# VHH binders against q75qn6r703to848, part 23

Target 1, 146 residues: q75qn6r703to848
Amino acid sequence: KPSMIQENLFIGGGLAARSIYTLQHLGITHVLCLCANEIGQSDTQYPDLFEYQNFSITDDEDSNIESIFQEALDFIKHGEETGGKILVHCFEGRSRSATVVLAYLMLQKKLTLLEAWSKLRKVHRRAQPNDGFARILINLDKKCHG
Short names: E, the ipSAE of ESMFold2; O, the ipSAE of OpenDDE; V2, 0.75 times the mean of E and O plus 0.25 times the DockQ between their complexes.

## First folded at step 19 (VHH; framework vhh_etentamig_d1)

Design d6 (at its last look DockQ between E and O 0.07; V2 from the best seeds 0.00; counts 0 for: pae E 3.1 > 2, placed apart)
Fold by ESMFold2, look of step 19:
Structure d6 (fold): chain B 146 residues (1-146), chain A 121 residues (1-121)
Amino acid sequence: as target 1 above (146 residues)
Amino acid sequence: EVQLLESGGGLVQPGGSLRLSCAASGFTFSSYWMYWVRQAPGKGPEWVSTISTGGGSTYYADSVKGRFTISRDNSKNTLYLQMNSLRAEDTAVYYCAKYGSNKRPYGYDYRGQGTLVTVSS
């Protein structure tokens, strides 16, 4: 099941993203998919039920996930501004989706990395960015807070 | 090349009705969720309503729910907003919009010139 980070924002894996009835019951309207290359989109996505933004980011330490942060945050803001609820997901709900959610909490909600991490782990114990993504987040924290 | 052309605005007394239209071109209209947003004098844009690609899902701001109806005709590339029971607070310029990931003037990549709706006694 997706984990609720805040009223309008949820995190999960591919199984959560395929649980269409659960997503509709939760009122999810927007789905940010970080693993488009790993799922069959026509069999797993329903554009008339949810508005999607899809990225194909690999869960490798060398992947430049920071390159999509602004677009991902823009999509989350779009969902919030149109009265919607957003699911951020990757395949396992551990690394890519957690990294994007942490970046959102840091950049949009102005939390430090430690504050964002604490907030996310309270509701989503699976969260574990890979070491490369963790370094990206640490560097982002330094840029924002010295 | 995205073009959105709103029409149907005007002056209406409280309790009246108007139907807005938006002619879309330059993109695959049927593949996008579409939005109505409005901007009252001296204020920023406010979301009004949303419709999914085929119209299977519709959403409304609380302030207009039950009074406004969003619809679309994908064969005509046209978005509509039926506005009933209009109130003075509905006075605004109304814009149709679509989401685009590489543009951010108001959270949407394009909207037209808008159509003015004035509700006054």
Scores: ipSAE 0.626, ipTM 0.836, lowest interface PAE 1.4, mean pLDDT 89
Fold by OpenDDE, look of step 19:
Structure d6 (fold): chain B 146 residues (1-146), chain A 121 residues (1-121)
Amino acid sequence: as target 1 above (146 residues)
Amino acid sequence: EVQLLESGGGLVQPGGSLRLSCAASGFTFSSYWMYWVRQAPGKGPEWVSTISTGGGSTYYADSVKGRFTISRDNSKNTLYLQMNSLRAEDTAVYYCAKYGSNKRPYGYDYRGQGTLVTVSS
């Protein structure tokens, strides 16, 4: 159910994030959750099986998702440094998670937005940041690449 | 205030064993994954091992897998690292570490002063 972006990075929705079998089957060790508690984070997580980083972000155009980019990237990097595999998920695996993954690819992997978008959409067709998030990513691209 | 205090380090011959301990305070120990990291002379810090909140999941760097065992006693707020078949390349200061968010001393929010492990003939 989750899509593999690279060897140690996956993206998905809430259903995938709740499936112990799915997570273990993929070897997931770290879970970055970008939900506004619509799936009950505390009730659906397994902290003895996976390490979680939770962010309360709504999927709205005016949501300040860029404020968590640094922390999100740090968590992903932490997972990488510990030899883990990271799942980035939101409720639908569509907007919030895609936005953070794109930010990661741009800031950490030094990809342009176009390159990051191509990479993500190749494996995760449902990726679609909302218009507000898209504007944030466009501005990020300008900051990174002029 | 979060405090982590490592102990158990010392001088040991190659092939020997040591058991490190880390006493934790100032936070709900049982709610966090815990980590061991080490820094060898002239090298950067490296991750060694991690353990989940209840100890159900453990992970190891390739360099120590099969030789080191991480464990924890949540009733004592203590983290352990059993180190067997020690090698010269294991010589380092070992740190107990806790991860949080957006704090990056060597990628971790908190760590102790460390305990020195020296493996030498």
Scores: ipSAE 0.669, ipTM 0.846, lowest interface PAE 0.8, mean pLDDT 92
ESMFold2 (binder alone), look of step 19: mean pLDDT 81; pTM 0.823
ESMFold2, look of step 20: ipSAE 0.377; ipTM 0.707
ESMFold2 (binder alone), look of step 20: mean pLDDT 81; pTM 0.825
OpenDDE, look of step 20: ipSAE 0.542; ipTM 0.802

## First folded at step 20 (VHH; framework vhh_etentamig_d1)

Design f1 (at its last look DockQ between E and O 0.47; V2 from the best seeds 0.58)
Fold by OpenDDE, look of step 20:
Structure f1 (fold): chain B 146 residues (1-146), chain A 121 residues (1-121)
Amino acid sequence: as target 1 above (146 residues)
Amino acid sequence: EVQLLESGGGLVQPGGSLRLSCAASGFTFSSYWMYWVRQAPGKGPEWVSTISTGGGSTYYADSVKGRFTISRDNSKNTLYLQMNSLRAEDTAVYYCAKYGSNKRPSGYDYRGQGTLVTVSS
């Protein structure tokens, strides 16, 4: 159910994130959770099996999601360095997770927003940052690429 | 106050074995993934191994896979690293480390003073 962005990076929703079978089948080792306690993530996580990083972010246009970009990217990067596979998820795998993945592709992989968007949408068609998050990403693109 | 105290280092010949220990205090040991990292002379820190909270998952750097084994005893707040088939390139100061709320690729929230492992003929 999660979509593979690259060999060690996946994006998905809450249902996939709480499935031990799904996580283990994909070889996920690190889970980046972008939920606002809407799925009871603490009760649905398996800290003995996977390393989690949780952020409480609402899917609202005024949510300050950019404030977690650095920490989120650090988690992903460390997961990569340890040879892990990272699942980035939110509730629906649509807005919050997509936003963070796009930020990762832009900041870490040095892609433009357009390139990152194209890459993400090829494998995850339901990706759709809300308008506020989109504005944040546009501003990020300007900062990164002028 | 978080404290991590490494021990078990020493001088060994190539092919030898050592077992490192790390005594943890000042935090809920069982709640954290734990790490071994090392720093060789003239080199930057290198990730060595990671173990999950309950020990169900372990990870190793490519350079030590098959030779090193990470384990933990949560009842004793102790982290271990069994190092077999040691090589000269394993010579380094070995650190026990943990992360807090933030995970950094090149940094750890806490690590000990380290224990020196020297592999030489």
Scores: ipSAE 0.588, ipTM 0.806, lowest interface PAE 1.0, mean pLDDT 93
Fold by ESMFold2, look of step 20:
Structure f1 (fold): chain B 146 residues (1-146), chain A 121 residues (1-121)
Amino acid sequence: as target 1 above (146 residues)
Amino acid sequence: EVQLLESGGGLVQPGGSLRLSCAASGFTFSSYWMYWVRQAPGKGPEWVSTISTGGGSTYYADSVKGRFTISRDNSKNTLYLQMNSLRAEDTAVYYCAKYGSNKRPSGYDYRGQGTLVTVSS
């Protein structure tokens, strides 16, 4: 079951992304996939039901997840501006998807890392960016808020 | 290069009808969700309607529900907007749009030049 972070934004894992009836019931229209190589994009996506943006980011401490932040945020904004609801997911719904959601809350909603973390953990207890991603988020927080 | 060419706008009276068309080229039209967006004088862009790749899903802004119908003909690479029961508030330049291109699949929305719809007595 995807976790609702705010009215139009959800987080989950690969199993949530495959639960098409649940996604349709929630009114999800846009899916941001961070694990395209891991779930076989061609085999499990439904482009007539959802509009997709796909990235292949590994859950390794040295993966450059920051490189896709702006494109990911642009897609979330696109979904919001066209009346949609967005699922952000990776394979386990724990590290990559949490990292992107935290970056979105910090960059678009202007939250500090602490505020974004508190908001996310309130609804999605499994959120746990890996140590490399955590360092990226700490540096981002410093850049944005001093 | 991606090209979107809107047509069918004009001057109509309140309560009237108008059909907009959008000719698409430079990309695989049937692979993209398509959008109508409008911009009234002095305002920012406002989303109007969405249609999925095969037309299986359609969505409308609350301000146009029940009056406007989006459709597409993938064999003609053409997007349509049937506008009925037009109101003065519908006056705007109407654009067809898509997200991303083959060169920039995660880029910003691309839109055409627009077609002007004026609803006035």
Scores: ipSAE 0.652, ipTM 0.839, lowest interface PAE 1.3, mean pLDDT 89
ESMFold2 (binder alone), look of step 20: mean pLDDT 81; pTM 0.826

Design f2 (at its last look DockQ between E and O 0.80; V2 from the best seeds 0.57)
Fold by OpenDDE, look of step 20:
Structure f2 (fold): chain B 146 residues (1-146), chain A 121 residues (1-121)
Amino acid sequence: as target 1 above (146 residues)
Amino acid sequence: EVQLLESGGGLVQPGGSLRLSCAASGFTFSSYWMYWVRQAPGKGPEWVSTISTGGGSTYYADSVKGRFTISRDNSKNTLYLQMNSLRAEDTAVYYCAKYGSSKRPSGMDYRGQGTLVTVSS
């Protein structure tokens, strides 16, 4: 089951992302997929029902996930501007999706990492960026807030 | 090269109707959600409507709901916007747009030159 971060933004795993009923029940219109040869890729997507943006990111400490932050943010903003609801998901909804959501909260909502983390963990307790992603987010926090 | 060519705009009286068309080329039209956006004089771009790849899903801005209808013909690579009950506030340049993976504002990779719709008595 996806967790609601805000009215138009949800986070979840691959099982939820491939459930038409779950997506429609929540009113999801846009799906941001952060998977690499995992559930939620094109063979399990419904492009006539939802708009998708797919990124190939592995859940490894050395994965360059920051390289997709701007593009991911643009997709989320696109969904927002079109009055939609966005689901950000990876395989387990723990690391990759959490990292992108945190980046969104920091870059778009101007939250500190601590504030963003508190907001996310309040509704999505399974959120846990890997150590590499955590370092990326810490560096992002320094860039955004000094 | 991606090309979007809007047509069908013109001058109409309040309460009138227009049908806009957008001819798409340079990409697999049927693989993309398509959008109408508009920009009124002195205002920023405004999302109007979007349609899914096969037309199964359509969405509208609150300002045009019940009045505008988006549709597409994938066999003709053409996007349409039927505009009924037009109001003065609908006056704008209307653009056909496609979203992609670019870093452009509003997430729109491409849009055409637009077609002017003027609603005035």
Scores: ipSAE 0.367, ipTM 0.723, lowest interface PAE 1.6, mean pLDDT 92
Fold by ESMFold2, look of step 20:
Structure f2 (fold): chain B 146 residues (1-146), chain A 121 residues (1-121)
Amino acid sequence: as target 1 above (146 residues)
Amino acid sequence: EVQLLESGGGLVQPGGSLRLSCAASGFTFSSYWMYWVRQAPGKGPEWVSTISTGGGSTYYADSVKGRFTISRDNSKNTLYLQMNSLRAEDTAVYYCAKYGSSKRPSGMDYRGQGTLVTVSS
């Protein structure tokens, strides 16, 4: 079951992304997938039901997840501006999706990392960016707040 | 190169109707969700309507729901907006748009030059 972070924004894993009737019931219109090469897209994605943005980011400490932050945030903003609701997911819903959601809260909603983390953990206890992603988020926080 | 060409705008009295068209080229039209967006003089862009790849899902802003109908013909690479019961508040330049892989930060990175709709007595 995806976790609701705020009105219009949800986080989950691959099982949540496959639960089509649940996503439709929640009113999800947009799906941001961070694990495209792990999920066999032709059998698991339904482009006439949801609009997708797909990335193939590995959950490795040296993966350059920061390189996709702007495009991911643009997609979330796109869903918000067109009256939609967005699911951000990776395979397990722990690291990649949490990292992108934290970046969104920091860059778009202007939260500090501590505030964003508190907000996310309140609704999604599984959230645990890997150590490399955590370092990226710490550097982002420093750049945004001095 | 993605190209979108809007047409069908004009001057119309309140209560009238217009049908807008958008000719698309440079991409696989049937693979994309399509959008209508409008911009009134002195205001920012406002989302109007959305249609999924095959037309199985359609969505409308509250301000136009029940009056406007989005449709598409994938064999002609054309998007449509039927506008009925037009009001002065509908006066704007209307754009069709898509979302896709782009370096642009604007969410809906591809739009045409637009077509002007003026609703005036």
Scores: ipSAE 0.636, ipTM 0.836, lowest interface PAE 1.4, mean pLDDT 90
ESMFold2 (binder alone), look of step 20: mean pLDDT 81; pTM 0.825

Design f3 (at its last look DockQ between E and O 0.01; V2 from the best seeds 0.00; counts 0 for: pae E 17.3 > 2, placed apart)
Fold by ESMFold2, look of step 20:
Structure f3 (fold): chain B 146 residues (1-146), chain A 121 residues (1-121)
Amino acid sequence: as target 1 above (146 residues)
Amino acid sequence: EVQLLESGGGLVQPGGSLRLSCAASGFTFSDYWMYWVRQAPGKGPEWVSTISTGGGSTYYADSVKGRFTISRDNSKNTLYLQMNSLRAEDTAVYYCAKYGSSKRPSGYDYRGQGTLVTVSS
């Protein structure tokens, strides 16, 4: 099941993203998918029910996940401003989705990396950015908070 | 019950070395990024170093780069800080830190009791 990070923001894996009834019950309106290259979108996505933003980011330490942060954060902000609820997911719900959620908390909610990590791990114990993504987040923390 | 127990501090001459240890219990150590922070007399906490969950990435404050090495042994639930080429300005109480409780919304929430490092003649 998806984990609630805050009122309008959820994190999960590919199985959570396919559980349409659960998503509708939770009031999810927007789905941010980080693993589009790993799923069959026509079989697993329902654009009549949810608004989607799709990225194909691999869970490799050298993947340039930072390149999509602005678009991803804009999508989350859009969902919040329309009164919607957003699911951020990757295939396993561990690395890519956690990285984007942490970046969102740092950039939009002005948390330090330590604060964002604590908030996420409290509700989503599977969160584990790969080491390359962790390096990106630490550098972001320095840029935002000295 | 979360516990972090620092050890290995002491009095050392400038240019000397020390190895700090932090024994962790009461949580799944391998799930957390771990940190060293230090607090010199009369100053606030200063971040020193960070290590990822698997130990594949390490990060350092500019003031300690090239002199300090963070490491971890997840099989022993232990965090380490190897400190070489110590200087008087490294004198501080050193804490290992974990961020996994929401009691402190800024910075880190859990610290051990600390271990004192004194660098003097």
Scores: ipSAE 0.000, ipTM 0.133, lowest interface PAE 17.3, mean pLDDT 82
Fold by OpenDDE, look of step 20:
Structure f3 (fold): chain B 146 residues (1-146), chain A 121 residues (1-121)
Amino acid sequence: as target 1 above (146 residues)
Amino acid sequence: EVQLLESGGGLVQPGGSLRLSCAASGFTFSDYWMYWVRQAPGKGPEWVSTISTGGGSTYYADSVKGRFTISRDNSKNTLYLQMNSLRAEDTAVYYCAKYGSSKRPSGYDYRGQGTLVTVSS
């Protein structure tokens, strides 16, 4: 169910993130969770099997999701450095996770927002940051590329 | 106070073996993924291996896969690194490390003083 963005980077929703089979089948080692305790993520995680980073972010236009970009990217980078595979997920795999993945592609892979969006949408059609998150990403694009 | 104390380093010939230990205290050892990292002379820190809280999952840098084995004994608050088939390029100070919290991703906030491993003929 998760979509593969890169060999070591996946995006998905809460259902996939809770499936041991799905995670192990894909070889996931690191899970970045962007949920606002809406699915009881702590109770549905397996810390003996995977490494987790949890952020409590609501899918609202006013949510300050950019405040976690650096830490989220550090987690992804750590997963990469350890030779792991990272799943970035939120509840629906649509807005919050997409936003962080786009931020990663822009900041880490040096893609423009348009390039990042194209890359993500090719494999994850349901990606759709809310309007507030979109504005944040647009501003990020201006910051990175003028 | 978090304390990590590495031991077991020394001088070995290429092809030799060493077993490193890390004694942990000041935190709930079993709640944390643990890491070995190393720093060779003139180089930056390099991740070596990590192990999950209960030891069910282990991961290794490509450079040490098949040669090193990470393990832990939570009853003794001890992390281990068995190093076999050692090479000159394995020469480094080896550190036991953990995050500041069990769910923190921002690097290794805690590590010991390290133990020197020298591989030379």
Scores: ipSAE 0.016, ipTM 0.348, lowest interface PAE 6.1, mean pLDDT 89
ESMFold2 (binder alone), look of step 20: mean pLDDT 81; pTM 0.820

Design f4 (at its last look DockQ between E and O 0.04; V2 from the best seeds 0.00; counts 0 for: pae E 12.7 > 2, placed apart)
Fold by ESMFold2, look of step 20:
Structure f4 (fold): chain B 146 residues (1-146), chain A 121 residues (1-121)
Amino acid sequence: as target 1 above (146 residues)
Amino acid sequence: EVQLLESGGGLVQPGGSLRLSCAASGFTFSSYWMYWVRQAPGKGPEWVSTISTGGGSTYYADSVKGRFTISRDNSKNTLYLQMNSLRAEDTAVYYCAKYGSNKRPYGMDYRGQGTLVTVSS
């Protein structure tokens, strides 16, 4: 149910993050949660099975999701460097998780926003950052690529 | 409360060896993945090594593969880093770290005060 963006990177919503047998079958080792304030930690997370990094970012146009990009990317990089597989998720798998994945593709894999968007939409048609997040990504693209 | 106490650092010549220890308390040590990170003067933190809860999986940064060995003794609540063939570039403060603490919810949850390793002639 999680969408595979590349061999070691997956995107999904809260339902994917709660499907622990599916995550184990996919070989997921690391879970990046962007919606910690919206889910019950004790009922939805299994730190004995997965390494977690949690953020409480709301899906609002005014939310400063850019403030967590570096920490999120460091976590994804750590998962990659350890040979692990990473799930990036938010509540619906639509806006916050898509925004962080796009930022990762732009900052770490050096894609333009257009290239990153095309890559993500091929495997995850639900991806739709809110308008505020889209503006953040457009500005990031300008900073990195003109 | 979570407490991590690193020890075993010191001054060593290039090619030498050191064994770092991390004494853990205030949490169920055997239930958590543990990490070593290091920070050289004037640089940001660098991940060094990771070990799973039972020690069945170990991971290393490319810069230390084949020279460093992470291990743990869950009966003693202790994490180890055996460092062999040390180089000047390994000079740093070394920290052990844990995720899943309420003291540092974003990223690395907690680390100790560190132990200094100096590799110099």
Scores: ipSAE 0.007, ipTM 0.173, lowest interface PAE 12.7, mean pLDDT 83
Fold by OpenDDE, look of step 20:
Structure f4 (fold): chain B 146 residues (1-146), chain A 121 residues (1-121)
Amino acid sequence: as target 1 above (146 residues)
Amino acid sequence: EVQLLESGGGLVQPGGSLRLSCAASGFTFSSYWMYWVRQAPGKGPEWVSTISTGGGSTYYADSVKGRFTISRDNSKNTLYLQMNSLRAEDTAVYYCAKYGSNKRPYGMDYRGQGTLVTVSS
């Protein structure tokens, strides 16, 4: 099942994201999908029930995931502003989703990378950005905090 | 006060086209995903189409995919629905709607009075 980062923000994997029961049980209203345009991805979404934002990102060290940070954060903010609850998910809930959540915590909540990492790992132990994504986050931390 | 005013409905023959408009006011239009829903006589509301705030993402019910196109002009606070290849089963009152926090995930917080679309030979 998804892990709760804060009252209106959850992180999880693809299985959880496909479960109408899980989403409804948690009161999810918005789903941020960070998958690589996987086969059948759209078939597992229910746009009449939830608002989706899909990004095609591969879990590779060379993936330009930082290019979607602003748009992803805008989506989360939209969900927050409308009183919704947002699920950020990728395939395993490990790397891509974790990276975006960390970026959110850093950019929106003004946390350092260390603070964000601690917050995330406290509730989502499987979080583990790949080395490329980690470098991106480190650079982001430098930009935000010097 | 939130206001949604639909227009553009009317009588059309099967295979015909209509373009619906929705004038929005009383809220920050560009901040909301907007929806078209419809209700046929004797049936419950049916989701038709959804568009993201900037228009970058659009969604359609299977029943209208390939035939309807949702769009928006945030500078005009207006939502559109281009309906092509209309069918008898598309006959319904069409509503412009937006999600809020109170009626999620089932239902919309606000919708207009609707505009009637009648598809008949």
Scores: ipSAE 0.577, ipTM 0.809, lowest interface PAE 1.0, mean pLDDT 93
ESMFold2 (binder alone), look of step 20: mean pLDDT 82; pTM 0.837

Design f5 (at its last look DockQ between E and O 0.06; V2 from the best seeds 0.00; counts 0 for: placed apart)
Fold by ESMFold2, look of step 20:
Structure f5 (fold): chain B 146 residues (1-146), chain A 121 residues (1-121)
Amino acid sequence: as target 1 above (146 residues)
Amino acid sequence: EVQLLESGGGLVQPGGSLRLSCAASGFTFSSYWMYWVRQAPGKGPEWVSTISTGGGSTYYADSVKGRFTISRDNSKNTLYLQMNSLRAEDTAVYYCAKYGSNKRPTGYDYRGQGTLVTVSS
């Protein structure tokens, strides 16, 4: 269920995040959740198995998802630097998680938006940031690459 | 105030052993994954080992596997690193660390002052 973006980075929805034995088999150690208000954390999260970073971002065009980019990217880098593998997920695996993954590819891996989009869609066809998030990513691309 | 206090470092011959300790206070120790990180002279920080909240999962850098053992005692708020078969390349300042708050919006690490381990003839 989780889509592999690169060896140590995965994207998915709430169902992927609940597939605990699949995540352990893949070697996932860190889970970045963008939909904490939409899940029952006590029944769906296992802190002794995975290290979590939780955000509550709504999938609305006016949600300020950019406000959490730096903290989210810091968590992904933390997982990578400590020998781990990271799952980035939201509820549907379509908009919020895709937006954060694209921001990561652009800011950390220095890809243009077009390059990041191509890379993500190749492995995760469900990816579709909402129009507000898309505008944020377009603006970010301009700031990073002119 | 979060405090992490490392101890147990010193001078040791190659092949020797040391046990590092880290006393934690100012936060709920049992709720955090804990890490050992080291910094050798002239090099950047290097992750050494990780232990989950209850100690159910442990991870090691390839360079220390089979020689180092991470452990924790949550009743004493203490993290440990048992280092065996020490080599010259293990010479470094060793830090215990945690990843920042798991509450939004934060994303920072805490670490102590470190304890020096020197492995030399």
Scores: ipSAE 0.629, ipTM 0.827, lowest interface PAE 1.4, mean pLDDT 89
Fold by OpenDDE, look of step 20:
Structure f5 (fold): chain B 146 residues (1-146), chain A 121 residues (1-121)
Amino acid sequence: as target 1 above (146 residues)
Amino acid sequence: EVQLLESGGGLVQPGGSLRLSCAASGFTFSSYWMYWVRQAPGKGPEWVSTISTGGGSTYYADSVKGRFTISRDNSKNTLYLQMNSLRAEDTAVYYCAKYGSNKRPTGYDYRGQGTLVTVSS
């Protein structure tokens, strides 16, 4: 169900994130949750099995998702450094999770937005940041690459 | 060499309190989520509590929620577990542990020698 972005990084929705079988089957060790009062919150999490980082972000155009980029990336980096596999998820795996994955690819992997978008869409066709998030990513691209 | 040294265990009456400490060395303490696990006589290891690298996120087993508090001081490379309202069933050896890559999702790469907590009248 989740899509593999790279060997240790996956993207998906809430249904996948709450499935112990799915998580264990993929060898997921860390879960980055980008849900706000939705399926996938702490009530559906298993902290004895996985490490979680939860962010309350709404899928709205005016949502300040860039405010969590650094912390989100730190979490992913932590997972990587400990040899883990990270699942980044939101409710549908469409907008919020895609935005954070794109930010990761741009900031951590030094990809342009176009390169990151191409990489993500090859494996996760449902990726579609809302217009506000898209603007944030465009601005990020300008900051990173001029 | 990774070292985890637990302390603070002892004998306490039901309803009492203890504060465990774990001194960490040999690794970048602030870069790891840290864990408390315990093992009672005749039982397997049980997860107790987890804290994120900066302490912003904490997790507890249902059996200890509301009674135990995990914390850390990264400047001192020390992990803590405040245990209140202790019960007989909390009797166990308590271990400080950290995850790595080898024993996920169950088990831990490193843990200390443990400190014994005995809750008895």
Scores: ipSAE 0.500, ipTM 0.776, lowest interface PAE 1.2, mean pLDDT 93
ESMFold2 (binder alone), look of step 20: mean pLDDT 81; pTM 0.821

